# VHH binders against Probable E3 ubiquitin-protein ligase RZFP34 (RZFP34), part 12

Target 1, 302 residues: Probable E3 ubiquitin-protein ligase RZFP34 (RZFP34), of Oryza sativa subsp. japonica (Rice) (q5jl96)
Amino acid sequence: MGAMDVQLESTAVQHGQAKINVEEHALVSLLSDEKYATEKTEDVDPDDYEKLEEGIMQYGCAHYRRRCRIRAPCCNEIFDCRHCHNETKNSIKIDAVKRHELPRHEVQQVICSLCGTEQEVRQVCISCGVCMGKYFCEVCKLFDDDVSKQQYHCNGCGICRIGGKENFFHCSKCGCCYSIVLKNSHACVEGAMHHDCPICFEYLFESTNDVSVLPCGHTIHVKCLREMEEHCQFACPLCSKSVCDMSKAWERLDEELATISDTCDNKMVRILCNDCGATSEVQFHLIAHKCQKCKSYNTRQI

## First folded at step 4 (VHH)

Design s16 (from g20 with K100T Y105F Y108H; framework vhh_3k1k_2)
Fold by ESMFold2-Fast, scan of step 4:
Structure s16 (fold): chain B 302 residues (1-302), chain A 124 residues (1-124)
Amino acid sequence: as target 1 above (302 residues)
Amino acid sequence: QVQLVESGGALVQPGGSLRLSCAASGFTFSSYGMRWYRQAPGKEREWVAGISYSGSYTSYEDSVKGRFTISRDDARNTVYLQMNSLKPEDTAVYYCARDTYSGAFAEHRSFDYWGQGTQVTVSS
């Protein structure tokens, strides 16, 4: 491409953002957020209610506020969470043969942080009656007192996500939850979220960084897309289709090319359009060639 | 089965150059992208560079862009990191990693495979 001063209308950045956080895995909370005001909570026994909320937000690790620890089924050791286990057991400094990840779905035992009782996975301690996590997922074995994350479990993904169930949908073809604004307005690519970002090479499905769905359906981190745009790179690294609405850029390029004298006398070249797939014969130009069908300059000589 | 072996780390003076190698075995090397990471004492592991399975796309962390070059030799199942204009801040153990992405299909339920690392020290 030959365009330098570009004002872009980026639909991919505006509408293709999916905020995926694998650090939160949970289902419906057992507890109320309002402790003294509603008609329904006034009917609850005060002693039972106070016990459930004892120690809320006071326990846990850097990853989660929770009132329990987990017993890892892979090594029979106790950890505050899956991430704490993986930092210790799946570190690059550990002998490769001994490295392993904690399988979240296979956790069977938890230890109450208030009374120390080890027990089968459940939300409320069988011994002391405390809630071990205000948000709880039986499938992912997740406990989290920080419900501001708006955690939910996605059956299609097999893991919990953050951001509120009503704000996302699961696309079975793409293999992930996307923002609801992308429903019926994205190009589906099979397994689009089950690969690495083509720019930074981080695995996308379990990434905690924002991911953008490109107009072509391929996926990339939002920060990586912005880096591409800052360097005037507007073609998808995987399929070469334009990553955003290029209409204004193409109009500017039309004007710039009109002010540059053609140096070839009626020389014709054959081009392939990366955006629409059409082939055409156009007059040679030093800077760029325009697709006759879709009007894109995202083309290559063949 | 999957094995990555890094080599080429050494003590070098500021402004010097080094070429790191990572020999891969136990998988179809040409089908996978490859990455380099580094870790300095007391700091988190940092991504340095990556190359796609086809070799058509390369990417770099901002602090090494223009100084480091990643390349691959599929005939020898080896990925390289050419490091020029080395700075004391580049001192770290450098690790080779295999992507989970295989061509047009991601490997589901797999994790990154790492080598043992190679020490690079940039000092007087």
Scores: ipSAE 0.000, ipTM 0.110, lowest interface PAE 18.6, mean pLDDT 75

Design s17 (from g20 with D99L K100E Y108G S110T; framework vhh_3k1k_2)
Fold by ESMFold2-Fast, scan of step 4:
Structure s17 (fold): chain B 302 residues (1-302), chain A 124 residues (1-124)
Amino acid sequence: as target 1 above (302 residues)
Amino acid sequence: QVQLVESGGALVQPGGSLRLSCAASGFTFSSYGMRWYRQAPGKEREWVAGISYSGSYTSYEDSVKGRFTISRDDARNTVYLQMNSLKPEDTAVYYCARLEYSGAYAEGRTFDYWGQGTQVTVSS
């Protein structure tokens, strides 16, 4: 074979991508009671008692292992959990006018799976004494035996998160729980987490997918950021600032552009730097223009 | 696959006009500056014209200034070269080019991606 050719801009972008990691980008793990929702649990035959005693099967649904069901305050119907309700009532298959989500904080009644007693929300059944869920949140009405999720309630977010309370903090300005490593090391943008992802349009605040906090303070799903990189885009969709430290990519671009002389006509152009905001007069080049202040090639002609 | 396909070359009389087209595929056309080069028999490849990725700025070799106009249509992924007042000295194969890096096997060398070219002959 001959040489593998890559685009100059794509090579610079690929080099920049190699610098994108959790230490350059503050990764926000948006963990919620919804993370492990996958599929409905099949009914257990009466003959499976021995398997249940051996710990192979547990009460609950595909979303949560627990010994209770909830009465939905919005429709007065019984469901295994909030997600089971929403799969039935907030589906694209349902008439838009009739679609609705279960308001978790308004749930007042639960039904014990062992004795059938309907009662006010509480962790331990008033009738048979069974613990209905090892993790219990009175505010979110959440029950879950899978304590490996390290669930906790954040008063600032108003919902349960996973990953351990000690590993996260609530940022009041950004409006969400961030990894503790981001404390005092992220750019705060008012309500940064209370908006839709600019790539997939999913609302970020309650997303079960990992979210990255960009150097500019705007937020985007990690998977959507990777999709941008696959399409050779390294600028924030909302403000155009670079999504990572591009210094090594810019150094490489300096070297490559220095070998190209077909743009030498001494024409000057005015540019605006998306990274530092400075304006500069620079020599025209067909490929890219360098900011004279911060040395970034993330610039536009004005 | 990056592909550049030139077209529009023909035999014309001195003083005539031609419009060359270069259809691009396999990359984000609107993100790249584009260039036209030419090569006459027995001569090195010569840069003719260039256009910025925004389309706001163009540059030309001195011998074609005022006669040639480069333009682009990003909706059609096409760059054009309008050639007016053609001279016998403009006879050459014209190539569309986009800068391409050859790092893996060329030890970081950079070169333009070239199409197969289109022949322009100016003669009476």
Scores: ipSAE 0.000, ipTM 0.153, lowest interface PAE 12.9, mean pLDDT 74

Design s18 (from g20 with D99L K100G G103A A104Y Y105E A106H E107T Y108R R109S S110G; framework vhh_3k1k_2)
Fold by ESMFold2-Fast, scan of step 4:
Structure s18 (fold): chain B 302 residues (1-302), chain A 124 residues (1-124)
Amino acid sequence: as target 1 above (302 residues)
Amino acid sequence: QVQLVESGGALVQPGGSLRLSCAASGFTFSSYGMRWYRQAPGKEREWVAGISYSGSYTSYEDSVKGRFTISRDDARNTVYLQMNSLKPEDTAVYYCARLGYSAYEHTRSGFDYWGQGTQVTVSS
């Protein structure tokens, strides 16, 4: 029971790879407080906006280039962005009782980085007329000058994604946006993207790292899947189904088992196939037991 | 990296006994079945005995059934071959091997790793 699990001819996308888009890129390193403070403390004369056109592009933080800061409704403190808030307030260095994430949809106020005017969330400053971010989402309160990310808002996800609206679709069952090439070719698992990666434990829904959709429908980071494969682990950590087309591996195993003399004690064992769910009575073998229905060696004794 | 190291080989008289050990490292020992092979002078390498990853099932070549016993100690990452009622025909270098495929962990086919062997000589 699973079209992907019984597929004998592999596709180019064996893993069901999906580029999971996130509104934000994680930086490999945090900017030093000195560099960050220098960017934020630049004094701007409101009358010299025309002369500062290029300088305006340097405002923001490590996460977003933009000309505003946000007032966090959860703690009434000012931060450059949601990530800056969470790095300060939702870190392991903070008492567990005081840890919290910024609720992006509840942000009501922004502060213009050029003129300092605090105001209701909007793209263009009410006081000085500067565009506070080239991409603007009124729902997520997101401002970002890097339009090369091709940001868009997904109503199904409730957050902004990157990579262009036309290149992705929202899967309501999986709970996330997947590449359009997967629209009719992935196994759906309810809430598959609203879980932690089983290898690195990072939450997948808002992850900045690429995510693979396995043939079984469970999800894992692409890098974590490669790490599993490097350690010769080819079974899904959550359901034990094969993570790719194993037909060639099973053929090699058939050949090797055929050349091994007398590895059976004429005992019968009951097996459950992890790939198709069928049970079988098979002759005991030291190496592996083959499912009689789907021919997979991904089986266990019961 | 995977390493298998055999020990316990010796000169013994017919009817005698020996216990061979194979110390394994560099992999999850409890996930793999293990085997013993031997190669006598002028003969091809022959499978001798095997044990499943769980230790619940064992198999033996016909000529050693009832005389040899394979066992494993997962706490020590070691597989053993107890050899009783030794015959001159048992004279060989004995090799420990890890199965290329486990029952529940899908690796590349074949015997990925062999030990260097331990010499067993049965003569007067």
Scores: ipSAE 0.000, ipTM 0.230, lowest interface PAE 12.0, mean pLDDT 76

Design s19 (from g20 with D99T K100L G103A A104S Y105E A106Y E107R Y108E R109T; framework vhh_3k1k_2)
Fold by ESMFold2-Fast, scan of step 4:
Structure s19 (fold): chain B 302 residues (1-302), chain A 124 residues (1-124)
Amino acid sequence: as target 1 above (302 residues)
Amino acid sequence: QVQLVESGGALVQPGGSLRLSCAASGFTFSSYGMRWYRQAPGKEREWVAGISYSGSYTSYEDSVKGRFTISRDDARNTVYLQMNSLKPEDTAVYYCARTLYSASEYRETSFDYWGQGTQVTVSS
């Protein structure tokens, strides 16, 4: 992109805008917050029922409310959750040889937070009868008492997601669950979610941070996109296409360039448009060159 | 109490048009995306259309794309579904549903709040 004096607005008047619209139509459910939400509807004795709910929401970590800890099969150490393990064992501050992630599907043992009994993964403690997580996924080995997250297991993703299964769909080409409002209305890029964020390098597929799908179909964390915008960077780091509708920015640039006298050198240059792919021959300008086909200033000299 | 009240359903001839309305109360309407779902007798519920909380983005099921238009009026706390070129297979009870503002928010919400629905019948 050339020099742009643009203030990208979080307005609802133009389609394809990232920013404020990404919290909804471009938000990808990449969180590993998990299902199955397990429950049994049965006639139970009051004492047995009371025991099942003992300590609900009172145990766990910053990531999950749960009444158990897990034994990590990779290092045989006990952690409150997969994220707690990875914060301790898979951090830049840890010796590279010792860095590792917890393989969630291989967890075989849990420790009840109320009675301390270590046992095979199951929802209800074999010793004391407490429910160790109101939401429970036996595939992902996740426990969570906070059912307001509306966790569910996606067989296509192989992991748990949040936000209610009817609010999302699995896109097999992109390789992830997207908000239902993106169904049949997003640019599909094969494996778009099985890559690292180009700004912070965190793997997107299992990220707990919100992810945005750009108009070009490439994916990036919402917070990383906002950081780019704060630094006046509006081109996709992977393909250079504009990250949002730039029509207003291009109008401002038209006005800015109109106030500048003709260039001293009446030279022609060849440009390639990053937004539409067209090549054009335009008059040289010090600040920016406009694509003659799509009118974008997101161009480069070739 | 969260309340969604659907209206506008009627008997209409094939090729006709209807406009459905969903009046919302009990929550900050402008903070939530809205969706329309439908369910024919003995069939599973299917989503039809969605609109973002900002109104800037809409999405449709392929079978209704180009025929249905979803819109919202935040001043009236109402979401609409304009249905054109109706077909017999569009016959169903239509439900309005509230979405999450963001999937990452830990808010108490029920995406299964469907109201009572409004019956649309496309027949001679």
Scores: ipSAE 0.000, ipTM 0.135, lowest interface PAE 20.6, mean pLDDT 74

Design s20 (from g20 with D99G K100L S102T G103S Y105A A106E E107Y Y108D; framework vhh_3k1k_2)
Fold by ESMFold2-Fast, scan of step 4:
Structure s20 (fold): chain B 302 residues (1-302), chain A 124 residues (1-124)
Amino acid sequence: as target 1 above (302 residues)
Amino acid sequence: QVQLVESGGALVQPGGSLRLSCAASGFTFSSYGMRWYRQAPGKEREWVAGISYSGSYTSYEDSVKGRFTISRDDARNTVYLQMNSLKPEDTAVYYCARGLYTSAAEYDRSFDYWGQGTQVTVSS
């Protein structure tokens, strides 16, 4: 296939056929300082209410603004959050026998950052009356004063997500929350989000980096997909299906191949289409072979 | 430091055109998809348009398809929304935002980067 095949990939990019068509309808949480705050209670005395807000956004770690620390049930040590625990206890620098992650759902005790009182997990300190996190999830034991993230708990995921509950839905087959606009329009793949990125091998389910869903339903980091695009790789690393709509690129290839005067030996080869799964017998060509069913050139000899 | 700054909002007559700009700073702009949202008086915020990090894919809400065009200039760290054939129903505050495709786990600190919005009014 050689130089011609490489040139055709470059031509597809130049014609705009290398578009990442699954990046559509991404929803972003907008600033909501006063709109989605649900921690306010109608029965709170104004003096008590002012105490609830004492120290807001002033405490916490690099990961969360919050007014408490947690006691890790796995090692009985105090950390600002589970990420702080995992950075010290579950890093590659730690002896493999001693490595462990903090089981967030098993946290039973928190320490108020203002008064130092250790107590059972709750939003409001039993001793001093301060709110320990403006967003609070009793299931995940999560506290966060930054409500602009529009955090919510997804029962299907079993963890807190960001971006507003109304903007996402849980796909039980894929194992994650997707944008609501994808509810009836994505290809479902079992455990797609409970998998490592095929390019960088970072676990996707709890990734802090943006994740894309490919047309085939497999998932990959946005930055890793961009890396593939820059290297003219347009096939899914897991299933070999095209990562974008190639129909116009295939039409252009039809036109270009019609002008090629390459040697034809009247030999037939058997091909497998990576896009539709069909097998067919086609005349041997040095550049590319076209699927007789779906018309894709994303094929391989078998 | 990270910042999104919208501009270009104005009063315009029905059938008119307007171009909004969003200047981004403090992050690797070319690595992120960008989105435009709007909020009309008394209504919820709605998604308007999106553009991929490569610039090769764009998407639009049905009511603006064919009238609005999103584009980006990575050399200037700017995303644009060209609005043609404006209608009174397009009256809203328009917001620029960095887009996500999936709901990320709660740690993502990059979510603190928002635009202030720019007012578009379509009226005779």
Scores: ipSAE 0.006, ipTM 0.269, lowest interface PAE 9.6, mean pLDDT 76

Design s21 (framework vhh_3k1k_2)
Fold by ESMFold2-Fast, scan of step 4:
Parts: sequence; structure tokens; C-alpha cells
Structure s21 (fold): chain B 302 residues (1-302), chain A 125 residues (1-125)
Amino acid sequence: as target 1 above (302 residues)
Amino acid sequence: QVQLVESGGALVQPGGSLRLSCAASGFTFSSYGMRWYRQAPGKEREWVAGISYSGSYTSYEDSVKGRFTISRDDARNTVYLQMNSLKPEDTAVYYCARFGYSAAEYKTSGSFDYWGQGTQVTVSS
């Protein structure tokens, strides 16, 4: 006779997509005992290796450990990173017409943090020979000494991701990187990541918040999906398919609906199941109609 | 904090009538169906009556059909069980329960069901 507080199970996609933008992540602790080694330095002469690693993890900002600063092409000012620029130039405190974001792909000049030499974007300083970022992406102009993030550039996405290239794949139809576990198990929706979250309206492709791929293939922030669940909403805002396994809810509904009388008229209605697409003819109920094929109550009268 | 408080149980002679009340708090009462259950000494708990969230649909266990009437007053957050033509076999502790499905939200909310503490009904000479 105990009342168990039971919450509906979420079938939220396991191993959701890789975090979209490494630039949006907080500074990693400098007290880490982690040792770094990359294929980029494996063939360097031992005497030159010391120069490459000089100052590793000791420079940068709250967002990145790196041994360079960037010259912003939009305002010609020097910043530690794209986020440092945007915090200063794209804030509510700035006149709306002067607010702007740093276009990462247009950065052409960097300043070495060790010798101060300004130069065209490159991994190794032309003057002092130091590596300015152990991870380096020429396309995104990203430098990061913290390789524990397992950064990689996705050519299909055109941006850098974290979590290791071998753990993710690019889905050309959906337009983003997903966990390798989803390669043959996700529903593809064209441009699924190149739209706004249906709950908070933030653009998903470059979002720093974790994104979930629903069973129907539509995408939503993990936090927004949890908000829907907290407000007892389990249908996809875009296609109405169930966002999680509703089997336990449907079983409870079966039991409880047995205690609710039907109308005096024995009326049949035709329904369409939002979950399986089947049509059925069922007896009218005020509360809900059950799909005869998949047993879902996520149905509509047609 | 969800609470269901039953009242109205008493000692009644066979053929008598009694009205049970269940006062609900801590949730949107009008969004949930309500149920009455009973448990006699040495027996398992059994369902007695149910009412939909709208009050438009009711259902009863066969042994109480025509004698018991379930109703609700959403303005008072209360569900009622009107018991007529009481029999000794109706002697039990009567429990109020909230249906686990929210009609407004198309989902079970929090717990599947919440139960009250019960009210004792005794039918004897």
C-alpha cells in the first residue's frame, strides 16, 4: 500500500549529438595532471619540441587555453577569443546598431602570446616557434591547448565539434553531427538542425546547449524537452509523435478508462494514430481513443 | 503537496444512506478523474466508482450500481459518493484516489495515483 511516485520514462535519444560549438565551453582546470600528445608534433625533432610546448595551458581566457589572441576583422580590436569579443561588443549595454558578433571564419590575424608577433592565422608562431594552440583548426580559426575535449572539424557542418571524430558521424540530410550509435537508428528530417528550437526559438545549429533528436527526427534542446516533460507534454511540437516511450502511461490509461462510462449513444469514430500512422474505427470516448495497431492513445479523430 | 482527505464515514443501519466526501488540495482538481475504492477486513482493496475529469462520465462496480452515485464539485475541489440502500456487505474503509492521467496535459503527472487515508463505513444493526 505504498504510493510510489512514478514519473514517465523518457526515451530521450541516447548519446545525443556532439556539443555544437567548442568555443562556447568554460575554461578547463589548469590543475589537471593530464599529459598531452598529438599526431601534429610526433615527427618534430626533440630539441624543437620544447619550443612548441612552451607555455602550454598557461595562456588564454576563461573560454580557452591558447597561446594567441585574435584581431577581430569586424572592429580591428584584439581579443582573447570570439566569446570575449561578443561579451564586449554584442551585449545589451551596447547601442543596438553597434552590436555585432565576431565572424570566426573571417579572422585573418593572430598575435602570439609569448613573443607578441602579429601574423596570419597559423598554428606555429613564425617568430618564436611556439605552438599557439595544441588543437588548431584553420577553417574555424580555433586554438585550444585542452585536447581532452577531443576537438575535431566537421567538413559537413563547417564548424568544430567536441567528443572525438570517431564517436560521431555527419548526417547530410539532418545537417549535423550525431553520436555514431544513432547512425542507422535515427529518423532523418531534412535540415533538422538548421531551424529554431520549437520551445525557446534559439537557432539549433550553433547552439551551445545540448540538443536531443526525437524519435520522429525533429530536434529540440535537452532542457526544453525536460521542460515539456515537467509540464506533462509528450507530443512533438512539430509533428505530434510521442517524444518518449509512453507504454506505461498507456497501460495506466487503459486501467483507468475502464472506470469511465461511454456515451449513451453507441457511436463509432474513425481515428488516425500520430505514432504509427494507422487508421482505426473505435468506440467514442470523451477522454482518449486507443490505436488498435500500436495501442497508443496519441491519436486524433478524422 | 498532493492531499486527499476523506470524511463522512459512520455507523449506519441496513437500508440507510450516507454521503462520503473527499477534499483535494495541491493539484489542479478539475484536470483529473477521481475514484472511490473500499477495503473490508481481511479482503483486498476493490474499486467502487469512478468519475471523469469533466464529471460527464461515471462508472460503478456491479454490486453498487443503482445504489451509489459518484459526483464532483470542482469549485470546492471535492468528490462525493452518495451511498443509498446500504448493506452489511458495504462495511469497509473507503478511499478516495486521484486518477493518474491529466486530461489537460495528455499524460500521467507525478505519481500514477494519489490515495487518501480512508474513512470507515460500518453497516450493522
Scores: ipSAE 0.012, ipTM 0.255, lowest interface PAE 8.2, mean pLDDT 78

Design s22 (framework vhh_3k1k_2)
Fold by ESMFold2-Fast, scan of step 4:
Structure s22 (fold): chain B 302 residues (1-302), chain A 125 residues (1-125)
Amino acid sequence: as target 1 above (302 residues)
Amino acid sequence: QVQLVESGGALVQPGGSLRLSCAASGFTFSSYGMRWYRQAPGKEREWVAGISYSGSYTSYEDSVKGRFTISRDDARNTVYLQMNSLKPEDTAVYYCARLGYSAAEGTDRSYFDYWGQGTQVTVSS
C-alpha cells in the first residue's frame, strides 16, 4: 500500500532517546482528563452489553478498527477515517486548489457500520445499540476497537496519543508529549515539536514516523537522523551541537590524529566549540581541533 | 556532492595480492586526507590505513603493517590500497573514506568521514 500506516506501537525509550507517540483517537468524557471510559459501563443491562460487543474488531480500514464511518464536514463525503479522507483529498495527484485535510474536531456525523444509521457523533449507536469504537474521544471525534494501543487524549496537545497516559507527559514548552523517562531530564526547546523535520520537511507534531529528541533538544525523525549518519553528518542541522554521545568517535579521532604529522609550523588557532560554546587557543592541526573544556572535536576556527 | 567509488575486490587465495582503487569526485581531492576501512561479517567497521592530503604521511592498523600500502594519485583523483600476503582474516568489505575537515578549504562543520559503497574482498581456498 501507498498509504501512511498510523498503527504505530508506542514504546518507552531509554538511554536518552525519546519516542514521540502519535495517534488520532479519543477521550470519552469531558469530565475526565486522566482516563477514558466506554459506554460499556457497570450500569449497562447484560442484554445491552452483548449488543455493545457485536462486531468488535471486524470493521474499519487499514488505519483503524471501528464500527462506524465518518461524514467529512469539508466535502460532505463519507470516509472510513480521517486518513482515508486525506489519502484521497490531500494527495499530490489532486489539483492543488482542491487539496484539503479533514478537520477532525469539526466532524459532527457518523454512520454505524452495522445498521447504517447516520447520527450525531456518539460512542453507542442510537438505533442498534452497538459500541462504534471501544476507545472513543468526543473531542477528536474518533473511534478505535484496538485498545491494546492504550490510547488517551492529551489536553495540552489537543489530540489523542498512544502508549498510555501514565507513560507520557505533556511538555508545554516543547509542545508535545514525551516519554515519562525524559521528565526533568530533556533539553527543553520552545516549540521543538511544532516544526518541520530539517531533512524531509514533514511536520513533526502529527507525524506517524518515529521522532528522536536530540541532546540539544531539537527534534528529527529517527530515519532522517540515520540518513545523516550514513552521510557522516553528526551535527544538529538547526544548532550544530553533536546529535549523540560522541565519546567513542572522539577517542578514535585522538588515535587517528596521533598517527598524522602536521606541518612544521607551530601555528596557533582560535576555535569555538559548537557543543559547549567555549573558545580556546589550540595548536593548528590538519584534520581537526579539540575543545579544551569539553574535549569535543565539534569545533570551528574563528 | 561527494562521491567515492571503490573497486578491485575479488576472491583470492591465501598469500595472494589485490590492489583496491577508490575514485573520488565532487570535492578538491588534493586537499583531503583519505582512509581505508573494512568490515567483516558480524563485526564493527575498523580502520585499516590512512594517507595525508600531501601524501607525505601514512598510517596503518598494526595487523596490516608491512603487508598493505596506501598511496594516492591526485592527477586521477584516486586513492589505492595495495594488499600483499592476504590472510583469511582480511576477508571483509573495504570502504574508502574522506575526512570531513580540510585545511586547504578551511573549517568544515562535518568532522567525520564520507564513505563509499565498498568492495568485497574474500580470501579463501
Scores: ipSAE 0.000, ipTM 0.168, lowest interface PAE 12.9, mean pLDDT 76

Design s23 (from g20 with D99L K100G G103V Y105E A106Y E107T Y108G R109S S110R; framework vhh_3k1k_2)
Fold by ESMFold2-Fast, scan of step 4:
Structure s23 (fold): chain B 302 residues (1-302), chain A 124 residues (1-124)
Amino acid sequence: as target 1 above (302 residues)
Amino acid sequence: QVQLVESGGALVQPGGSLRLSCAASGFTFSSYGMRWYRQAPGKEREWVAGISYSGSYTSYEDSVKGRFTISRDDARNTVYLQMNSLKPEDTAVYYCARLGYSVAEYTGSRFDYWGQGTQVTVSS
């Protein structure tokens, strides 16, 4: 009998995807000791610098361009950012009993990167007058000179997100910000964003990686969803419902199955539809079984 | 052929403990992540716990977090689910599943390899 391969293009999964980012990583540290040394040894004309803008985009870490460091309230050590702390203190390489995450809302002190003054969290250095971050959130204690990220604070999430406030909305039931495109079209699942990715096990709510909201309402990283699709897996790992609108794939499969076998001398099997929950009795096929109610091929024998 | 065989299901009183085992054969066990699912009568199949192929990452459904622990023994090709502080709501058939991505899979077959399940009943 003939085998059937169904090819689904990457565009088939764009509907229902939500771009959800908490904080974005810089791909490369643009800080240079040579650049810093040059600024330290050169006499600069005041006309070439405004104090507020001094050092803009020139300080920070791999994660953020900012002109301050933070004192971690959990361990009283200084770090460039929350992610730098967590890489050192909340790593799988650290003894489990000593692992801890930096509680961002509890940060009380920052250290200016230009003058070294430690002070209460504020946007403008009390000592030298430099802006420590063009984007500043007093709730999250977040500083970022890279405003192209279009950062905003979501009161419902309690944390800063990227991508522009007008492009997202807070869903109270799902517990997160979703793309505005999904406002009237997503399935709401209580706390859908307050769990680990079922593929990589990273916690989703605070993930810096893009997250997809599936038609079933469950959530998964975009990269993990793409990996599933690369391996021809189109069912939600949590509930088995289809991860996208499969109607075109099902129609194509109807046509292909009609060419594989015209034999009527096969046994009947009982199936459960993962998409609609209906059970039905259908003719056995080696390739796939179609739900009689919703027409999905996302079914299993029971 | 790939086989997953669950064992350890039993009748247990509320507050009791039980360890489920899933013996795997027919594939390179250490190369695949493993999951436990459960299904109570009249309900959808629910994901319970997962463990990565390396054993370095584990994840749990919220209702079992802190009570259940997933682990693996690659030398014995076995994944375990340690269940503590069992509740009547934990009553279900528990299934072991291999999380295998296959380019040979066809539509409608999310998991080619599931166990037959093991019944856990929590009742006095």
Scores: ipSAE 0.005, ipTM 0.193, lowest interface PAE 10.4, mean pLDDT 76

